# Designs tried in a protein design chat: VH-VL binders against o27280. Part 405

Target 1, 266 residues: o27280
Amino acid sequence: MDSMNVPEVLEIKRIVEESESVKTFIFSWDFRREVRPGQFVMVWDFRDEKPMSVSLIDPVRSEIGISIRRVGEFTDRVHGLSEGDLLGIRGPYGRGFELMGRDILLVGGGIGMAPLAALADEATARGMRVDALVAARTADELLFLDRLEAAGVNISTCTDDGSCGFKGFAHERLLTLEENHDMAAVCGPEPMMFQVMRILDERDVPAQLSLERYMKCAVGICGQCCLDDTGFRVCAEGPVFWSQELSRVREFGRYRRDPAGRRVPW
Below, E stands for the ipSAE of ESMFold2; O stands for the ipSAE of OpenDDE; V2 stands for 0.75 times the mean of E and O plus 0.25 times the DockQ between their complexes.

## First folded at step 17 (VH-VL)

Design ic12 (framework fv_acasunlimab; at its last look DockQ between E and O 0.80; V2 from the best seeds 0.81)
Fold by ESMFold2, look of step 17:
Structure ic12 (fold): chain C 266 residues (1-266), chain A 118 residues (1-118), chain B 108 residues (1-108)
Amino acid sequence: as target 1 above (266 residues)
Amino acid sequence: EVQLLEPGGGLVQPGGSLRLSCEASGFTFSKYWMSWVRQAPGKGLEWVSTISTGGRSTFYADSVRGRFTISRDSSKNTLFLQMSSLRAEDTAVYYCAKWYIGRAFDIWGQGTLVTVSS
Amino acid sequence: SYVLTQPPSVSVAPGQTARITCGGNKIGSESVHWYQQKPGQAPVLVVYYDSERPSGLPERFSGSNSGNTATLTISRVEAGDEADYYCQVYDEDSDHYVFGGGTKLTVL
């Protein structure tokens, strides 16, 4: 069974404003093309193409949702679109989150909550207990709180500036929370994920972390999404990795690379 | 250096009980889900039971639910399987196995034979 | 109750390529793992996540997974590859591990 790796042009069915800087774009989707939480799609605006995580997977309505933060020229153009406008979507790609056990801890920072919101829906549908730590710099950047609450997720919050919830970093808030979970899923700024991973390892909680790297081909051919020392390709062997896999990765939590391959600080 | 050792096993009559242990060394036992997998003579591998880190959650194959109890003791780095109401079809080599990424098993013990017969 | 189906046996000449299949409904959506078991020995993980090799395993062991079939491929088969091979998944709906029935690889 071959399939072509070509963007499908889809109409924006609905737009949900999640915050002043984040919108969720909802499309009709044929679920013969399977999609799982933690996988990504390439979004094409007919000029450029960027990877985006799936934040809503709704087979009942035949809908998929993609949450996009306004951070640059591409995302500014996409944020300027309206319902009825067109985007190209190719994918999904990558390895999604794997669920096991009876409860799960989600730790998300900023837009990193997008794939975790999709995972929360799947976990609650399986009857798992879901705890979520939602972190951001400010209260206005806390994402998906109403959606998570409606799903029955037990929510804890933190903000760097203290404008909502615990004042401080996600890993500091985590130290004050329940220690025992069957597994965890983490997505957000890599420095946050590194610190959270350390705590989860000390608590003997198996964790999966979703990484973001520069992507060109999305199918593992070009090598632009590779991690140092291991050769793991984020688009092929990830973007979701178990913490065991990441403990072998020298660059994790320390630096990132630009498209030219230069180290840049976090 | 990394090892799982299943001392014990033996001959037991139908309806009897037996407790298996699996002693771990060379890795941090408490960080991993652990499982029992069995293999009847001349047959394939059959998953029996799994326990989460910390022991919060336990899972059993339908064939053993209600008769077998999995447990763990982090202070002894030991996994246990308490088997009760044993039947002839429980005759097998019992392996303990360590969870690995992707929900695989990377380290297996050498197994211990349990024979249920008169 | 998720079921994995393997052929009972596969025969191959030395130096040739062996392909061992594992059938399952929508198995292409699962992560499939493969174990080698020689007579009287414990199973050994030889492929995980469909196609990844554990450290120390020769590159001639590989795997693939799509649709309803996962495949373990052993290129340049040697006499020492003669063993039973099992596929395995984790069924998220039941939280059960599921093994295939096993395939005996014979090297003639």
Scores: ipSAE 0.708, ipTM 0.864, lowest interface PAE 1.6, mean pLDDT 88
Fold by OpenDDE, look of step 17:
Structure ic12 (fold): chain C 266 residues (1-266), chain A 118 residues (1-118), chain B 108 residues (1-108)
Amino acid sequence: as target 1 above (266 residues)
Amino acid sequence: EVQLLEPGGGLVQPGGSLRLSCEASGFTFSKYWMSWVRQAPGKGLEWVSTISTGGRSTFYADSVRGRFTISRDSSKNTLFLQMSSLRAEDTAVYYCAKWYIGRAFDIWGQGTLVTVSS
Amino acid sequence: SYVLTQPPSVSVAPGQTARITCGGNKIGSESVHWYQQKPGQAPVLVVYYDSERPSGLPERFSGSNSGNTATLTISRVEAGDEADYYCQVYDEDSDHYVFGGGTKLTVL
């Protein structure tokens, strides 16, 4: 455990089914290695490795949780695992969220709620007032609602189909909420984050946003997660960025690079 | 040009009150947290107070809590520090500072001297 | 209260490298920022987030943070670098901005 770059083979202690497509895998963690909300780990199933956000940080139980959405071959394999099975965990990596103020707004979409759930726990533990706008396509895809409620978070929901809460997108729901906050943390689909950032800027609310990009090394060497025009590496300078930083990133909300380095529009 | 101007310093007796102001220009004042940092003569920097963008939250150093009040007026691009029950140890150059990112300060005023003496 | 410890003074010859340390028991888990203050002037941010440079600052200024010590490194020191340097963190436990005691850099 001397180097953060060495994968630790850890046993899955528990699995929480968050939704039909999302599971949280819980591991024992040595908190001599600090981990912050917004940071990610590289998950290794001994065949492939993928970056995943930390969604649970529990120093009392000496546990962390990683929430994984089933979206491809790797995640299919991981979702097939059971308690007691092993995974390699490398990290944590990247810049996490910074808490400022007394009142914070969390805006999350889909699996983007994973790091925000961890942030919510920290914020509430610090006695902060936390409002969370939780967005998903449908009601059954809304994540961590019970957990957030139990933590004392004030939740507002929105769904694309109107099956729960406000019918529409997160930025549309945000426009209906008049209260401002000391700061905001945002994570979800990049088009959502782009719109939310604009609204928060107009409202003079400092905002941090967590980006998702293709990552390979996680240590800022391979350049696969570099952002155009700035050279920001999502794995090193991110994945959490201040809105002021992202305002300099031309590709933000517009396109991303695929594993081949090709520009792919959102 | 981005700048912070700090008028309002001066000489005040112990137990007295003084209001400092800091006028911002060259950036959108309302979008940034603002702080006061002071420096006693020949001493180091000491954080005094911070206010959020909308003024919803204020923070104070233990040494000034209950005596100083930070506030802001976005319409005037001005930060304020109301000081009361002033003590000799409050003698310092008072800087207003702009929040950048990561809880750093990227823009500082030139400072205004506050002298508390009988 | 959380305390950041800096050496009171550091001396360096022109063209050499100056290293100013900032110690704290939680500094490894905090983001450290550095300020330069020349006589009679306001502080100037020279490093933020441990190792990031504000625009306009020369590459001679760099920062690192490891263990319980952050270090400001000034390479190819010039006479104009003579100043007081302060490290700064935010203490989340007390919600205080904390400055080090400052280091006087003398260019011999």
Scores: ipSAE 0.917, ipTM 0.949, lowest interface PAE 0.5, mean pLDDT 95
ESMFold2 (binder alone), look of step 17: mean pLDDT 91; pTM 0.942

Design ic13 (framework fv_acasunlimab; at its last look DockQ between E and O 0.75; V2 from the best seeds 0.82)
Fold by OpenDDE, look of step 17:
Structure ic13 (fold): chain C 266 residues (1-266), chain A 118 residues (1-118), chain B 108 residues (1-108)
Amino acid sequence: as target 1 above (266 residues)
Amino acid sequence: EVQLLEPGGGLVQPGGSLRLSCEASGFTFSKYWMSWVRQAPGKGLEWVSTISTGGRSTFYADSVRGRFTISRDSSKNTLFLQMSSLRAEDTAVYYCAKWYIGRAFDIWGQGTLVTVSS
Amino acid sequence: SYVLTQPPSVSVAPGQTARITCGGNKIGSESVHWYQQKPGQAPVLVVYYDSYRPSGLPERFSGSNSGNTATLTISRVEAGDEADYYCQVYDESDDHYVFGGGTKLTVL
């Protein structure tokens, strides 16, 4: 068995354009190496390496998908790739989502919908009722709507500009939804997740939240993704955390560390 | 102090009914899934039933499905297990247990003995 | 149904290391939790998420999980560690909590 820490050079089988800024890269995957929604892989373009969430898990086709948003030099290079091109992939890493109950609420913002889309597939496959609140700045940035709908997910949308669905933020839309769920999974901008977590806590809905932090090693040794003041490593103890764990994390929803280790407010 | 108290055990005849209760204190009861786990004399732990925070979903072991009913009252911080059609094999110490992250149980009651015998 | 297999008993001398195994099909992909139960007492969580310790538990307790076997390791075993130990997982396929058969740890 190959070590999970050894990058595998994989060919891009397909590229799905999810939005103007988001592409999903699909790879063949040996499922002897299990992967769970919420876990991430390190993507290597032979120049740099970045953590990316797994957004598609298809054991039938023996494929996984990684959704990448174009936000910088690395992602610009990756977005320039074509089917048949090669990328290095190592992982998966981190703690994924845990499913429990008969119904689940997914709350996602922007690219945060990537791991939630994978979770939605798993949940629906298990016969769970899945409600998804999909948030974005504009209608054009809403991700995976067709995919979610095809999976039988009940979708609510919200956009900052009101171009689709509820006009406002995810937590505001959530307040208008009265139904509770057995559990919730949340991923998106941290300020959004912070507000959503508070609402879910008030409603006594157990929640898991996927965090994003600067990540270097992905194996819990470099400490670059440590959270104040608990010392939780996003790559090892996360990226998926229970709300109870995050309630202990002082920096959550308040600030993050940049590559230099400086506090950067959200 | 965080604790679970389990009154309601006792002796019951086969085919009889019994209602167990578990009173929670020291934590916000309404925020946690709750479960019953039993242990027959000299035997291992066996999961019996689980209920979600709002009581929307309930789950049962095959051995008790259709006979036992789990419920909760958040206003009283109390978990219940209504047992009916009791059998000798239901004889056990019944523990209530609090859900913990990772789907573990971090808090257990001291247990209450249920004896089903003629 | 998912089945967890434990040895019925393990014996260890004081000061030595005890290892209790929990076997299951691809258990390494599951989150395994461990409970200690002393005679006449309720179970106590001693390890969760394969290797994490609840607050208050000594560092002597550790856990690992890979392949088909999870292991609870108790280093520098003390007389007070004599107890039954149970592994536990959550089976998502049927929403059942599954316990192993338990292992009696005897401190010689």
Scores: ipSAE 0.923, ipTM 0.951, lowest interface PAE 0.5, mean pLDDT 95
Fold by ESMFold2, look of step 17:
Structure ic13 (fold): chain C 266 residues (1-266), chain A 118 residues (1-118), chain B 108 residues (1-108)
Amino acid sequence: as target 1 above (266 residues)
Amino acid sequence: EVQLLEPGGGLVQPGGSLRLSCEASGFTFSKYWMSWVRQAPGKGLEWVSTISTGGRSTFYADSVRGRFTISRDSSKNTLFLQMSSLRAEDTAVYYCAKWYIGRAFDIWGQGTLVTVSS
Amino acid sequence: SYVLTQPPSVSVAPGQTARITCGGNKIGSESVHWYQQKPGQAPVLVVYYDSYRPSGLPERFSGSNSGNTATLTISRVEAGDEADYYCQVYDESDDHYVFGGGTKLTVL
């Protein structure tokens, strides 16, 4: 029963600047608390707590990495920290990605590549063939390319402005790629994920998608991460869902809710 | 109504061959991984083989690898198991089973008995 | 492949709670699924993802999974619950499905 967990205060061991707006914070981690790609942690800066994706899972070095995009006051404060500074971490929480088959397609948009980079490491370690479609608005925002290449991942890129790779949206690039994979994993802006999910369903590729919703408790008791019409709690039954589960969710790809519960278009 | 039907089965001599089929109805067959699971008389469930949605990848239990071949025909909504070099240990009820989220099986056929005996 | 261990039998009186265990190394990190099989019948999925129940199944069926043990719980056991029960995981290392040896639930 994980009804309530207290953050463990950890020292930032290393900081990797992934882009101008994204940093990866690396911590020592006791892997008796197992972590799976697609699970999340709550990061506490002693003032507020936010869910963040795990992007590095390294049991050999006893390290995890958490990638954080600067988007507001909380993430601005965290980005201002240095190696040796402290953060609170609680978790991991949620359902991670499940691997099956001999090959996998990863489709990541922006910071959504963070959990997929962790998944790529596990898939390649299993000997799976890994294809990744890495999407961003601009070339400067393409994440984890060197890491994916070093792991032996076959990379395709697209940028909205055409500054690197295919010019256009991820789903448009996907239509030009080979159609057969045993499974897929998708994470990024929800409108992108919706379009990608439809293509993968038409290709008969089982897909798992990682959702973001507002979270407070992270253990499924407060109801803030619930999806309309189903009652699925993103922090408990997700954040990773199979596409079959998401086909029942009216709000997916259409709107989100702010902290006050108001419906907000994507 | 969602159904899996395994016609066939019967008596086969050791070293012989038999082809099992499983006809699917009531769901879009091409969208799901499919499996064979067997149960020897008085014994538990034993996974035999799995095939991916595209038929691209196939997986076999060690006990049948090299002797059995799983295949599918999406135009006929049919799953197959070609069994060769049959042994007495292959005597079992053979079920076809449909993939479900989380890598479970939600729909099972009623099974067909294969008896390998002289 | 991953190994699952189940007790061969469990006996329970009608109206009581049955608990059927499935042991595995760090099984709490796996998704565990449970099947009921009555004599002469095909297996029926009764719990998936450790604790989710397929539509149409009684709320009396529930599951949990932590550490090295997953548990299927059947509350208010009825005579019709008498069956064999199997746990199952998927072994990602070799893409094998793994079943436990089965547990015969007897309702006395």
Scores: ipSAE 0.766, ipTM 0.895, lowest interface PAE 1.2, mean pLDDT 89
ESMFold2 (binder alone), look of step 17: mean pLDDT 92; pTM 0.942

Design ic2 (framework fv_acasunlimab; at its last look DockQ between E and O 0.74; V2 from the best seeds 0.77)
Fold by ESMFold2, look of step 17:
Structure ic2 (fold): chain C 266 residues (1-266), chain A 118 residues (1-118), chain B 108 residues (1-108)
Amino acid sequence: as target 1 above (266 residues)
Amino acid sequence: EVQLLEPGGGLVQPGGSLRLSCEASGFTFSKYWMSWVRQAPGKGLEWVSTISTGGRSTYYADSVRGRFTISRDSSKNTLFLQMSSLRAEDTAVYYCAKWYIGRAFDIWGQGTLVTVSS
Amino acid sequence: SYVLTQPPSVSVAPGQTARITCGGNKIGSESVHWYQQKPGQAPVLVVYYDSERPSGLPERFSGSNSGNTATLTISRVEAGDEADYYCQVYDESSDHYVFGGGTKLTVL
């Protein structure tokens, strides 16, 4: 990868309201820059720049989609934009999900379902059987259900408050599901991913998990996205890691680092 | 210590059959996809077959599809390759190999020679 | 289907740097793995994910991958580095592992 890139300014072609708090912004995209599910882009609103996962990869229409949850000042500003407005995008960056086998289990929590929706499209297009466990705090935050059903994905849901599907945490629902998959892909809150990873390991299901960390350069030079003890750079060696790689990481599921490199609890 | 051992091999006539086995030790066999990779004398590495952790999915190179069958027995930590309708072109050293992250192979057996000749 | 191309041989003097290439259409978008094989021995993984080294492998081994070429670099070459070197990818569309044809490294 190059050291740094200048963001390309792109017009918002369409906006899809996925929930009250999540919107997908769709852009025209030149697929000479290949994009894989699980990779991220840096989104620039001309004031600040944040990493966002790609949730839609459509080479036929020459489009990508980026799903953004409103959680702070940057995302509030972006959610206030309309079709035709401009955003800067640089990327894609990072290692995406790698597909293996004929059956895949997806476990997504909240906005973590965004990169998994892109992966589901790719897996289904390859003829894989796709099971998805879609988790959220409440029913209104379950993402991409209609899109997943249209793609032929077998969906299980769970909500913390029980308003839709199984009442409880994703890992609790997982214990009651089919055990025999060729691989799994997991994305969501890191504590959830840790619990899910343990169950998948007991079931001998190879798993890939997508991590989030602070990123500045996005190409592995600045060191801001490093994990403890391994030297892994989330922007270069990740954001997608195999569970085997993460078993060596002391901080996974326990704490993360802020932009100054200090340990911060989850 | 982590090890893969391929007993078996030997001389087989064209059209014959042979079953290779690969015994794993020092790691949890059931957690890893396993593969067979072969190397004809003086030639490069050629992937032959792969089996998923549960044995549910199997894959074959075009050169062996319909003639070879990969299987595994996790209770015995053993990978198998049933070879049938053998041809002279199947003459090679056969290695078993353990999946590693990124779809690489980190542990290889020492290989066993299969010779298909009259 | 997917084909990886390696030069048949590379010769270098001791102490110098060897570069072994692996060509493939858009190989820069693949994860490339490298194996060393000495005569009569099984292959040994020396680089994975383009540039990562297994535990215990000397820092002299490194890799890169961009565009249509992945490269294994061995700096400060020693006589013990003489071997055949293979690149490998996984083709998701076929679920096939693909190896390059191999490169014999000779240390003069």
Scores: ipSAE 0.651, ipTM 0.839, lowest interface PAE 2.0, mean pLDDT 88
Fold by OpenDDE, look of step 17:
Structure ic2 (fold): chain C 266 residues (1-266), chain A 118 residues (1-118), chain B 108 residues (1-108)
Amino acid sequence: as target 1 above (266 residues)
Amino acid sequence: EVQLLEPGGGLVQPGGSLRLSCEASGFTFSKYWMSWVRQAPGKGLEWVSTISTGGRSTYYADSVRGRFTISRDSSKNTLFLQMSSLRAEDTAVYYCAKWYIGRAFDIWGQGTLVTVSS
Amino acid sequence: SYVLTQPPSVSVAPGQTARITCGGNKIGSESVHWYQQKPGQAPVLVVYYDSERPSGLPERFSGSNSGNTATLTISRVEAGDEADYYCQVYDESSDHYVFGGGTKLTVL
């Protein structure tokens, strides 16, 4: 237990079905190992390992939650698990969000709301005013609405198809919201984050953004998650970056690299 | 050139008031949180106050809370510190400091001396 | 209030390595920043986020954070490195920026 690099085999205490494609797996956690919103863990199903954001941090119940979207073979296997089953968890890794100010804006898209939900809990616990713009393709893909509402978060929704809230994308909805905040935290599809960052910059709102990249080692050694031009490692210098840092990253909002190192446009 | 200039220091009697200013140039002032940090003669650095970009939030050290007021004017690229009920222990060089990522300060003014003495 | 503890002074010969420590019970969970202050001058950021160097700073300056202690390391020390060095964190529990007491680095 002394090394955060050794996976701990943990029992799934509870599973929360957040949506048709997203489940939150809850584990007992020893909070002698600190975890912050925005950090991620490596989830090991004894066959493969994938990075996942921490979406719930509950020191009172001594629990953490990991929200996983069903998108491939690994996540299919994990989604087939039941309460009482085992998973390997190592971490947490990466830099988390830094809370600043008394008014915070959260902008999340899809599964990107996972780390932001954890951040919302911390922010509200600290007495901050939290506004959240929750975006998804459709109404049934909007995540954590009840949880956020229960925490006292002021929620604004937008959906691509208009099935809930504003019809359109997150950055378009943001343009209709004129109120500024002390800081913003953003997580979702990178094209969304790119547009949101630009708007926040124009409004002089300091912003942190959580990036997703292919990660293998999670400890800054393998270089698979390196960002072009800067050499930033998403697992070490991120996944949370300040907008000022990302402004230096050429590939941000433009392309990513796949496991083979091939450049793939967004 | 990025710089912060801090006029307004001087000698003031105990119980008196003084307003410091910090003029920013070389960067977009409105995009950054700003802070005051002071240093008593021969002593270490002590954080005094911080203000958010839009001035929505202000923070103060316990030692100055209720007596000092931080403010800013983006149109003038200027940070202010209104000091009242000044005490001898408030004697210090007062630095204006620009917020940097991670809650550091990357740009500092040269400081202005405030002396509180009868 | 949260307190950061630094040794009051450190002495090193030219060309040698200086190590300045900063202790605090929360330092392992906080980002530590370091400032250099030469006599009669304003502080200068030399390390941020535990180990990151601002642009323009020599590679001789490095930082680490382990356990309850952060360390500023200055390799191949030069006479010009003689200064006061301060560690700094942000205490989220009190919303205070906290500086260490400072360390005077003397180059012998």
Scores: ipSAE 0.913, ipTM 0.947, lowest interface PAE 0.5, mean pLDDT 95
ESMFold2 (binder alone), look of step 17: mean pLDDT 91; pTM 0.941

